# VHH binders against (2R)-3-sulfolactate dehydrogenase (NADP(+)) (comC): the designs that were tried, part 6

Target 1, 333 residues: (2R)-3-sulfolactate dehydrogenase (NADP(+)) (comC), of Chromohalobacter israelensis (q1qwn5)
Amino acid sequence: MSRMISLREAETLAVAALEAVGVPRWEAEVTARALIDAERDGLASHGLSRLPFYLAQARSGKVVADAQARVEVAGSVIRVDARHGLAFPAIARGVERAIPLARELGLVAVAIGGSHHFGVAGAPVERLAREGLVAMAFSNAPSAMAPWGGKRPLYGTNPIAFATPRRGTDPLVIDLSLSKVARGKVMLAKKAGEPIPEGWALDIEGRPTTDPDAAIAGSMVPAGDAKGASLALMVELLTAGLTGSHFGFQASSFFEPEGEAPSVGHLMLAFDPAHFSDGYLEHIEALFQAMLEQEGVRLPGTRRHALRRERGESLELPEAVVDELRAYAVSRV

## First folded at step 19 (VHH)

Design t2 (from q5 with S55T)
Fold by ESMFold2, fold request of step 23:
Structure t2 (fold): chain B 333 residues (1-333), chain A 123 residues (1-123)
Amino acid sequence: as target 1 above (333 residues)
Amino acid sequence: EVQLVESGGGLVQPGGSLRLSCAASGFTFSDWDSIGWVRRAPGKGEELVARIYPTSGSTYYADSVKGRFTISADISKNTAYLQMNSLRVEDTAVYYCARWYMYWSGEKTFDIWGQGTLVTVSS
């Protein structure tokens, strides 16, 4: 069964739940906003369904509930140590420093280490784009994909995101996972007792499979095959490599409360287009117009922005999720 | 209950001063959001007068009020203020306090509005 809940109520409950396990108010608000925004964009796998896992990990100590991200600026590089806390506060601290620094220097990097699940990679780049900056973001994750020609998963699904401002309208936002299909679709097929399409995953022997159990034990196929595998390696090096964090094969699960912190890495790049040339916002519209002249083409990000309009100020969530959210919000630790 | 409550409006002569207050309840000021004053004068439409990010203290002013109005915030009292000096007849309007809420994606909306307080500048 599904239930409607307002965005405001969902945010209030999520904040209360996070505070109950020792996450300070500001960090709880930031995290709640990130999860709610994922729901607004129709990305339920990155939304409130993740909250119970964060709460369990805060209670177990796998996530340091009251971690205070440490920010150090070294020229054009903003170094953020998430200190094994939640990723969202570390992202927020990095972005707030990046905005004025990018406007000053023209180009900055935010390098975040010792972190957790990045959330929807398109969101922080969209935020930077709404500040007038062109942005990219990268994150690694616990292993899900093998090197091309191999069968042992070493890389996460490793998103690449990009956004650019547009004059007088929503930013263009590209948000790509490097697996051909989200792992959540495999888990949904497993729950339904149904096969998965060929080409989504490999079994433990590295062979294509339509069996969701074999897929979960094996690996996800990279988007674009060998090229996607190469991009996933690049993301590992740009994130975990540059920040001294765990590569995908070293990172613990985002979902299990036991074990050491995942300690993954993130990288964001922010560009002030005014430092590069005059007239960027006008210039890029020529490309978008040429794209849109083709009747079946739409710009990346259009669907998520349209969903925000359609949903307004409420969410449709499974009743179990709403009940669980309310229960966690009043829980005592 | 989430609320913004304005006070401090009233009648004042040209050249006079008023201080508007905007008390927030049901939420605390955050780094992500700003508090602003929007005014509506008869036949003039809606104008963002001033805006402040309470934590950083960063401010914005409309050209029509620069040098005459000062916005401030007291985080400990959860209150924003608009000091209006050198008032003119053209400043006559209903002044609304509003929160400019920022989503994680950076999209912003005025999500909480006060009831408004009338400022009349007349001889």
Scores: ipSAE 0.534, ipTM 0.855, lowest interface PAE 2.2, mean pLDDT 91
Fold by OpenDDE, look of step 22:
Structure t2 (fold): chain B 333 residues (1-333), chain A 123 residues (1-123)
Amino acid sequence: as target 1 above (333 residues)
Amino acid sequence: EVQLVESGGGLVQPGGSLRLSCAASGFTFSDWDSIGWVRRAPGKGEELVARIYPTSGSTYYADSVKGRFTISADISKNTAYLQMNSLRVEDTAVYYCARWYMYWSGEKTFDIWGQGTLVTVSS
């Protein structure tokens, strides 16, 4: 069953639950807002349904509940240590520092190490875009994809996100998982007792499979096959590599309550277009107009923006999720 | 109950001063959110007069009030203030305090408003 809940009520509940497990107020608020925005954008898989996992991990110590991210700036590089806490506070602190520094220097990098689930990769770049910056974001994750030609998963889905401001309207936002399909779709097929289409996944032997169970035990096929695998490797190196964090095959699950910290890495790049050329917004708008002249073309992010507005001030959440959050909120453990 | 409550408005002569207060209850000032003063003058549209991020202290002022108005916040009191000096007749308006809520995506919206306080500048 689903329940309708207001955005503010959802935030209050999420924050209360997080605080109950020892997350400080600021970190709790940031986390709640990140998950709520995912809900607003129709990305429920990255929304409040994730919070129970975070909470459980906080209770077990897998996530350091009271972790405060440390920020260090050296030149154009903003180093953030998430200290095995939640990712969102670290992201927030990095973004906050990146905004003025990018305006000063023209280009900066935020490198976050020892982190957790990145959430919706498009969100932080959208924020940067709303501040007038062009941005990219990368994150590795627990292993889900094998190197091309291999059979053992080593890389996560390793999203690539991009955003740019637009004149007088919402930013363009690209958010790409480097898997051909979302793992969630495989899970749905499993629940339904249906096979998955060919080309979605490989079994543990690296062979194509249409069996959801075999797929889950195996690896996801990279988007664009070998090209996607190469991109995933790039992301792995740019994130976990540069930050000294766990590679996908070293990272514990974001969903398991027990175990070592995942300790994954993130990288964000922020460009100030004013440092590159004059008239950036006008210039790129010409491209967008040309794109939109084609009837079937939509700009990336359009759907999410529309859904966000459509949903308004309310969310539809699984009742079970709401109940679980309430249970945490009152437990104060 | 989440609310903002303004106080400090009144009648003042040109050149005079007033200090408006905006007390927040039901929520605490956040690093993410800003508090703004918006005024509505008779026959005119809404104008953002000033805005502050309470935690960082970052401020914004409309050109019309720069040098005359000062926005501040006391986090310990969960209250924002607008010091208005050198008041002019054209500053006559209902002044509203509002929270500018920032979403994770960076989208911002005024989501909480006070009831407003009337400032009348007249000789």
Scores: ipSAE 0.731, ipTM 0.932, lowest interface PAE 0.5, mean pLDDT 94
Fold by OpenDDE, fold request of step 23:
Structure t2 (fold): chain B 333 residues (1-333), chain A 123 residues (1-123)
Amino acid sequence: as target 1 above (333 residues)
Amino acid sequence: EVQLVESGGGLVQPGGSLRLSCAASGFTFSDWDSIGWVRRAPGKGEELVARIYPTSGSTYYADSVKGRFTISADISKNTAYLQMNSLRVEDTAVYYCARWYMYWSGEKTFDIWGQGTLVTVSS
């Protein structure tokens, strides 16, 4: 069962719930906005449905509720320690420092360690793009994919995101999971009691499987097979590796209420086009126009932008999620 | 209830000064959001006059008001101000205080505005 709720009400409720478990106001607001954006973009799997898990983890201590991200700048590298808190405050702190520094130096990296669920990877790069920067983002996550030829999951789905500003319109946004399919689809199949298509997953022995249960117990097939596996490895090294955070196979689940902190890593790169060449916006627009000459071609990010406009000021949320958030907000625990 | 309440408008002679105030209630100034003033002159569309990020203090001014108008914010009072000096007849307009809400993705939306205050510059 679902209900309609305004963006404002959703934000108020989310913030209240987060504060109830000890998250400071600023961190709560940032987190709420991140999750709401996911909802706006039609990415419910990354939206407010995640918040009950965050809240439970805050209560158990798996997430440090009152963690304040620490930022350190050295040259072109912005180091952010999330201190086992939520990811979004750390991301926000990194991004805010990256914007002026990228304009100054031309290229900067934000390296976030000891972090949590990265959320929608395309969001922070979009923000950077809206500030006139070209951006990439990487994150590792609890294990879901095995190295190619292997059977034991070691890497998360390890998203790669990219965004660039466009002249006079919304940024182009690419947001890719490096799994062939989203794990959520497997979960849906399981719930429905249906098999999954061949090629989506491997069982615990590394064999292809169409059984959702076997798939969940096994690993997701990388997008592009061996190539995707290699990319996932790259992401793993760029994030967890560079930040000294937990690799996927070391990271606890984002969904389990108790246990050790996931302590995953993120990396964002921000490029100031003005440092690279003149006329960047005009130049890239020629490419986009060429793309759009083909009738079936849409630019990445088009759908999310359209959905935002379509949804307006309202969201559709599961009633259970709303009720749970309300319960937290009232309990002040 | 979220509100912006404007005050300080009135009749002034060319070359005169006014100070507009915008008091926010139902929400607090955020580092993410900006507060600003837009004006609507008779027979004309809306023009962004000035905007400020309350915490950082970063400001924007329309070219038409640069050097004459100053926007400021007092976080402790949850109030924004527009000091208007050297007023001109063409500054005559209804001035609206507004908030630009910033989403996580950096998208900004004009989501809150006041009732407006009339500024008339006439000899």
Scores: ipSAE 0.774, ipTM 0.955, lowest interface PAE 0.4, mean pLDDT 95
Fold by ESMFold2, look of step 19:
Structure t2 (fold): chain B 333 residues (1-333), chain A 123 residues (1-123)
Amino acid sequence: as target 1 above (333 residues)
Amino acid sequence: EVQLVESGGGLVQPGGSLRLSCAASGFTFSDWDSIGWVRRAPGKGEELVARIYPTSGSTYYADSVKGRFTISADISKNTAYLQMNSLRVEDTAVYYCARWYMYWSGEKTFDIWGQGTLVTVSS
């Protein structure tokens, strides 16, 4: 059953729960904001339903609850070691440094290693875009996809995100997973006792399957088949590779409290368009206008931004999640 | 309860000075949010006058007040201040203290407002 809760009440509860397992106040606020913002965008799989898993992992020590991300700036590269803490504080530290540095240098990279679940990849690039910067973000994740021609999952679903500011309106935001379909669709088909379409997944032997159970035991097909597999490899190298973090096949689950830290990697790029040309904001509107002249075309990100306005100051959360967060919040006095 | 409470308004002659205070209760200043002063003059809309990020000390001023107004914060007292010097008749307005909350996506909103304090600049 679900319960309506205000945004501020949800934030207070999430922060209290995180503090109760030893996450310092600032890191708890950052994490709560990231999860609540995902709820605002209708992305419940990346919202507060994740928090109990983070809390359990902080309690077990799989997530280092009081990790203080270390930031080192080397020219145009901002290196962030998340030190096996939550990803959101590390992202926040990297973005804070990237904004002024990108304005100064024109182009910077934020490389985050030793990290955890990246959350909604579109959010940090949108934040950079609201500061006037063009941005990309990449993250690897525990394995879900095999190399093209193989059957053993080695790559995560490995999101690629992009955002650009727009004159006088919300940024354009692109946020893509590299699997052909979300794993959640396979889970729904399993629950319904229905087959999945051919082309979504492979069984454990690498053969196409319409059986949800075989798909769960196997791997997801990359978006764009071989091309998507190549992009997933590129993301592994740009993230885990550049940061010395775990590749997808070495990364532990984001959901289980047991085992070593996932230790995944992230990369963000930030571009100050004023360093590249004059009139960027006006120029790109010509492309958007041409797109929108075609009936049925919408700019990426429009639905999420509309949803924010429609939802107001309230969230609908599973009652069990609210109860669990409350239990954590009072468990350490 | 989460509150912002303004004080220090009143009647002052042109060229005079006032110091507004904004006391926060029910929350502590954070690195994410800023505290701002917004004014509403008779017959005019709202104007963001000044804003401060209390922890970093970073500030913004509207062109209309730059050089005359100074915003500051005292973390230990959980209070922000607006020092208004060289006041002009056009500064007459109700001054509101507000928290400018930043979402993870970077979108910002004023989510907590004070009740307002009247500043009248008149000979």
Scores: ipSAE 0.572, ipTM 0.864, lowest interface PAE 1.9, mean pLDDT 91

Design t2 (from q5 with S55T)
Fold by OpenDDE, look of step 20:
Structure t2 (fold): chain B 333 residues (1-333), chain A 123 residues (1-123)
Amino acid sequence: as target 1 above (333 residues)
Amino acid sequence: EVQLVESGGGLVQPGGSLRLSCAASGFTFSDWDSIGWVRRAPGKGEELVARIYPTSGSTYYADSVKGRFTISADISKNTAYLQMNSLRVEDTAVYYCARWYMYWSGEKTFDIWGQGTLVTVSS
């Protein structure tokens, strides 16, 4: 059963739940907004349904509830230590520092270590784009994909996100998981007792499988096969590698309530177009115009933006999620 | 209930000064959200006059008011202010304070408005 709830009510509830487990107000607000934005975008898998897991992990100590992300700036590199807290506060702090620094230097990197679930990868780059910057974001995650030719998962789905500002309209936003399909779809198939399409997953022996159980026990096929695997490796190195965080195979699950902190890594790059050339916005619009002249072509992010508008000020959430959040909020655990 | 309440408007002669206040209740100023003064003049469109991020102090001014108006915020009082100096007849408008809510994605929207306060600049 689903429940309709306003954005602000959802935020209030989420914040209350987070505070109840010891997350400070600012961090709670940031986290709530991130999850709510995912809901707005129709990405429920990254929305408030995640919060119960975060809360449980905070309660268990897997997530450091009162973690204060630390930011250090050296040249063009912004280092953020999430201190095993939630990712969103660390991301926010990094982005905040990146905006003025990118304008100053032309290009900066935000490297976040010891972090948690990155959420919707397109969101922070969109924010940067809305500040006039071109941005990329990378995150590793608990293992889900094997290296090409291998069979043991080592890499997460390791999203790559990109955004650029556009003149007079919403930014273009690319958000790519490097798995061919989301693991969640496999889970759904399992629940339904249905096979998954061929090419989605490998079993524990690295063989293609259409069995959801075998898929879950095995690995997800990378998008673009070997190319995706290589990109996932790149992301592992750019995120966990550069930050000294856990690689996918070292990272605990974002869903398990107990255990060691996942301690994954993130990397964001922010480019100030003004440092690169004159007339950036006009120039790129020529490309977009050419794209849009073709029937059926949509710019990346268009659907997400449309969904935001369609949903307006209300969300439809599973009643169970809402109830669970309320339970946390009331319990003050 | 969340609300913004403006005060300080009134009649003033050209060259005069007014100080508008915007008191917030039901919410506290955040690091992410800004407070803006928007004015609506008769027969004219809506204009963002000034904006402040209360926690950082970052400000924006419309060109039409630069050098004459100063936006500020007192976090302890949860109140924003607009000091208007060297007022002109063309500054006559209803002045609204509004919260510019920033989403995680950076999208912004004015989601809370005050009732407005009338500023009349006339000889």
Scores: ipSAE 0.667, ipTM 0.927, lowest interface PAE 0.5, mean pLDDT 94
Fold by ESMFold2, fold request of step 23:
Structure t2 (fold): chain B 333 residues (1-333), chain A 123 residues (1-123)
Amino acid sequence: as target 1 above (333 residues)
Amino acid sequence: EVQLVESGGGLVQPGGSLRLSCAASGFTFSDWDSIGWVRRAPGKGEELVARIYPTSGSTYYADSVKGRFTISADISKNTAYLQMNSLRVEDTAVYYCARWYMYWSGEKTFDIWGQGTLVTVSS
């Protein structure tokens, strides 16, 4: 049911598939790397299983396959218009501008609009942290959660991510969805014909449900209840609000080829700790040491990094995913 | 299929010159990844000799070779070059071409290695 494929072969196939639907080479490489890196981290829902949906949307024109992200710098704000293309090239362009500018100014924002699925929010902040910057990232998404006290979904699951460099080791990475559980777990339970635990979702009338079909028609419960709902509102305003993009309730599906572009927004913040104080890297280790002295405490991000080391140069993928990759890669005409 | 193929190694007298080539296939040059030369001398560790980001032309050189070696890239031929001048006996090593691959997370690794080409500097 599962099959091992080399990292290189998976990348080659994904790039070929994206090029076949008109995505230019560099944008295809960037997108393929984002999906493969999610697989390396054990985040299959953000990995190569998403590729068929991107291909279908490029074919239908919902994703502008050859969009060239436009970057404009306004002081400490790097404005990126993804132009209804894939998010990953826009993220890459924003991050490459942010690194030198944050070192110069101490603090910059990357504001991305007209965009698509952000992928693993922890990844771009980790990239910034590997450049010595402290970073946060936010994205909205098509609606999945209602305002607290309501039943109509208005907000996406709206991730908040954070990373900081650490001396001589991997960055600390925090990557939080604001739903109590990932929507993908509900979709998996539906596919398996199994119920979901109570407390994950509400039906269309706002009632708790264990039925995955009712959950899909309804809404996801926010992490931390009212507090999570408030954070999801904050993310909507920081992303879609600041960039003039679609709020969650205005954004089309990331999965369906029909309709207008989702046109969601993203925000990243990058901080050069040297502009703030002289001993940041040494100072933060005191907190981490105090945390780790307590039995049972683990630093965020450790599991993802351990999985990367275990997986090395190979991916274990469902055989159907490998077969689809190969089929899409040869459909070029 | 991504591949790196070196050529240009051989025997050279001290003070002489050699030019190494590294032809890439299965990927096109971009500034996302860099191409570098790593050498391994008998009884010594590996040393990154030089590295280039092919599109921008940004370079790095080890202190041991600065002023004597020059790395370059020809994007149209998908090939990187190492011009080695004023060669010394201590430059004797197997020289490997390698790609410094960057994952989406910013983690970097040398993921593709050539077979290596022997450079021997002796009288």
Scores: ipSAE 0.542, ipTM 0.862, lowest interface PAE 2.1, mean pLDDT 91

## First folded at step 20 (VHH; from t2 with S58K)

Design u2
Fold by ESMFold2, look of step 21:
Structure u2 (fold): chain B 333 residues (1-333), chain A 123 residues (1-123)
Amino acid sequence: as target 1 above (333 residues)
Amino acid sequence: EVQLVESGGGLVQPGGSLRLSCAASGFTFSDWDSIGWVRRAPGKGEELVARIYPTSGKTYYADSVKGRFTISADISKNTAYLQMNSLRVEDTAVYYCARWYMYWSGEKTFDIWGQGTLVTVSS
């Protein structure tokens, strides 16, 4: 069952809940905005339903509630140590430094280590694109996929995101997970007592399976088979590798309050197109026009932007999530 | 409760001055969002007159008011101000204080509006 709540009330409640477990005000505000924006985009799995897990992990010490991300700039590289805090404040600090530096140098990297769940990878690249920058983002995660030819998960589903500004309209945004299907679809099939389609997952022995229990114990199939597995390895190296963070097989769960920090890594790249050529924004419209001349073609990101307009300033959330948000408000605020 | 409350409007002659205030409650100023003034005259659309990023002090002014109006913020009082000098008949409007909120994606919207304060410039 679901309940309606305003965006502003949800933000206020989420901030209060995070502050109650020791997250400082600014970091709580940043985190709340990230979760709310995911809800606005129709990405409930990355939205406010995550908040109880972040709260539990802050209480247990798995997430360092008052971690203040450390930022150091080395030429065109912005190094961010999230210090086992939540990822969103570290992302925000990296992005705010990247914007002026990319405009100055033409090309910068933001390398974030010692971090937590990255959230919606498309969001920080969209923010960079709204500042006129072309951007990519990568993150690893706790293991879900095996190396090609193997059966033991070593890589996360490891998103790759990209965004570019467009003249006079919303940015183009690409946001891809490298598993063929989301793990959540397997979880839904398990709850429903139904088989999954073949080709989604492998059992613990590396064999294709239609049994959701076997899939959960096993691994997800990469999008594009061996090519997707190679891209997932690349993301592991670009994120955890470059930042000295945990690879997927070393990263603890984002959902359990026990254990050591997940300590995952992220990488963002920002390009100022004016440093590369004249007339970028006009030039890329030729490609988009050619795409849109084909009847069934839609530009990436259009659906999420349309959902924002349809939903306005209200959220429909699971009743349990709303109840928990409001419980923290009456007990802690 | 999240609010913006304007004050300081009134009747003034051409060439005169007024100072509008915008008191915020239920939130504190941040440089992620800007605070601004939008004016609306009957039969005309809305116009963003001025805005400020409170901590950095970065400002924007519409060409129609540049050099005559000054926006400022007092973080300790959680209040923004619009000093309007050299007022003209065309400045007659209801002036609304508003927050230009930035989402995580970088998209911006006016999410909090005051009730408006009437400024009438006539002789």
Scores: ipSAE 0.544, ipTM 0.857, lowest interface PAE 2.1, mean pLDDT 91
Fold by OpenDDE, look of step 21:
Structure u2 (fold): chain B 333 residues (1-333), chain A 123 residues (1-123)
Amino acid sequence: as target 1 above (333 residues)
Amino acid sequence: EVQLVESGGGLVQPGGSLRLSCAASGFTFSDWDSIGWVRRAPGKGEELVARIYPTSGKTYYADSVKGRFTISADISKNTAYLQMNSLRVEDTAVYYCARWYMYWSGEKTFDIWGQGTLVTVSS
């Protein structure tokens, strides 16, 4: 069963739950907002349904509940240590520093190490875009994909996100998983006792499989086959590699309540168009106009923006999630 | 409890000055996007008067108050101020302190408001 809840109530509830497990107020608020925005955008898999897992991990110590991210700036590089806390506070701190620095230098990198689930990869780049910056974001995750030609998963789905401001309208936002299909869809099929389509996953032997159980035990097929695998490797190196964080095969699950910290990495790039050329917004709008002249073409992010507006100030959440969050909120652990 | 408390309002003659204070409790206001003053005049809509961004120190002013009003913040006291000089009759309003936060996407919204303080400019 689903329950309707206001954004404010959802935030209040989420924050209370996070505080109950020892997350400081600011970090709790940032986290809550990130998850709520995912809900608003229709990305429930990355929304409040994730919070119970975070909470459980905080209780077990897998996530350091009271972690405060440390930020260091050296030239054009902003280094953020998430200190095995939640990712969102670290991301927020990095983004906040990136905005003025990008305006100053033209291009900056935010490198976040020792982090957790990145959430919606398109979110932080959208934020940067709303500040007038062009942005890219990368994150590695626990292993889900095998290198091309291999059979053992080493990389996560390793999303790539991109956003750019637009004149007088919402930013263009690209958010791509480098798997052909989201692992969550396989999980749903498993739950339903249904086969998955061919081409989604490989079994433990690296063979194509339509069995959800075999798929889960195996690996997800990269988007674009070998090309996707290569891109995933690039992301792995740009994130976990540069930050000295755990590679996908070293990272613990974002869903398991116990174990070592996942300690994954993130990378964001922020470009100030003003440093590159004059008339950036006008220039890119010509491209978008040309795209939109073709019937059936939509700009990336359009659907998300529309959904956000349609949902307004209310969310539809699974009752079970709401109940679980309430349970945490009342239980001062 | 998270709250903003305004003070410093009162009756002043045209050309006079007042200094409003906004004390924040229950949160560190420097952790938020911005703190600002919004006024509501009788029969008029809400107007953003001034805003300060604690992290950068940047300030914003409505055109109607530019050159006359100054917003500042003391992080150590968790307090924001609005120095109002050269007050005019049209500045008469209830002045509210508010904090702004951003959604994760970068959208900005109001979060908490104070109770307001009345500023009356009259001869």
Scores: ipSAE 0.372, ipTM 0.763, lowest interface PAE 0.8, mean pLDDT 92

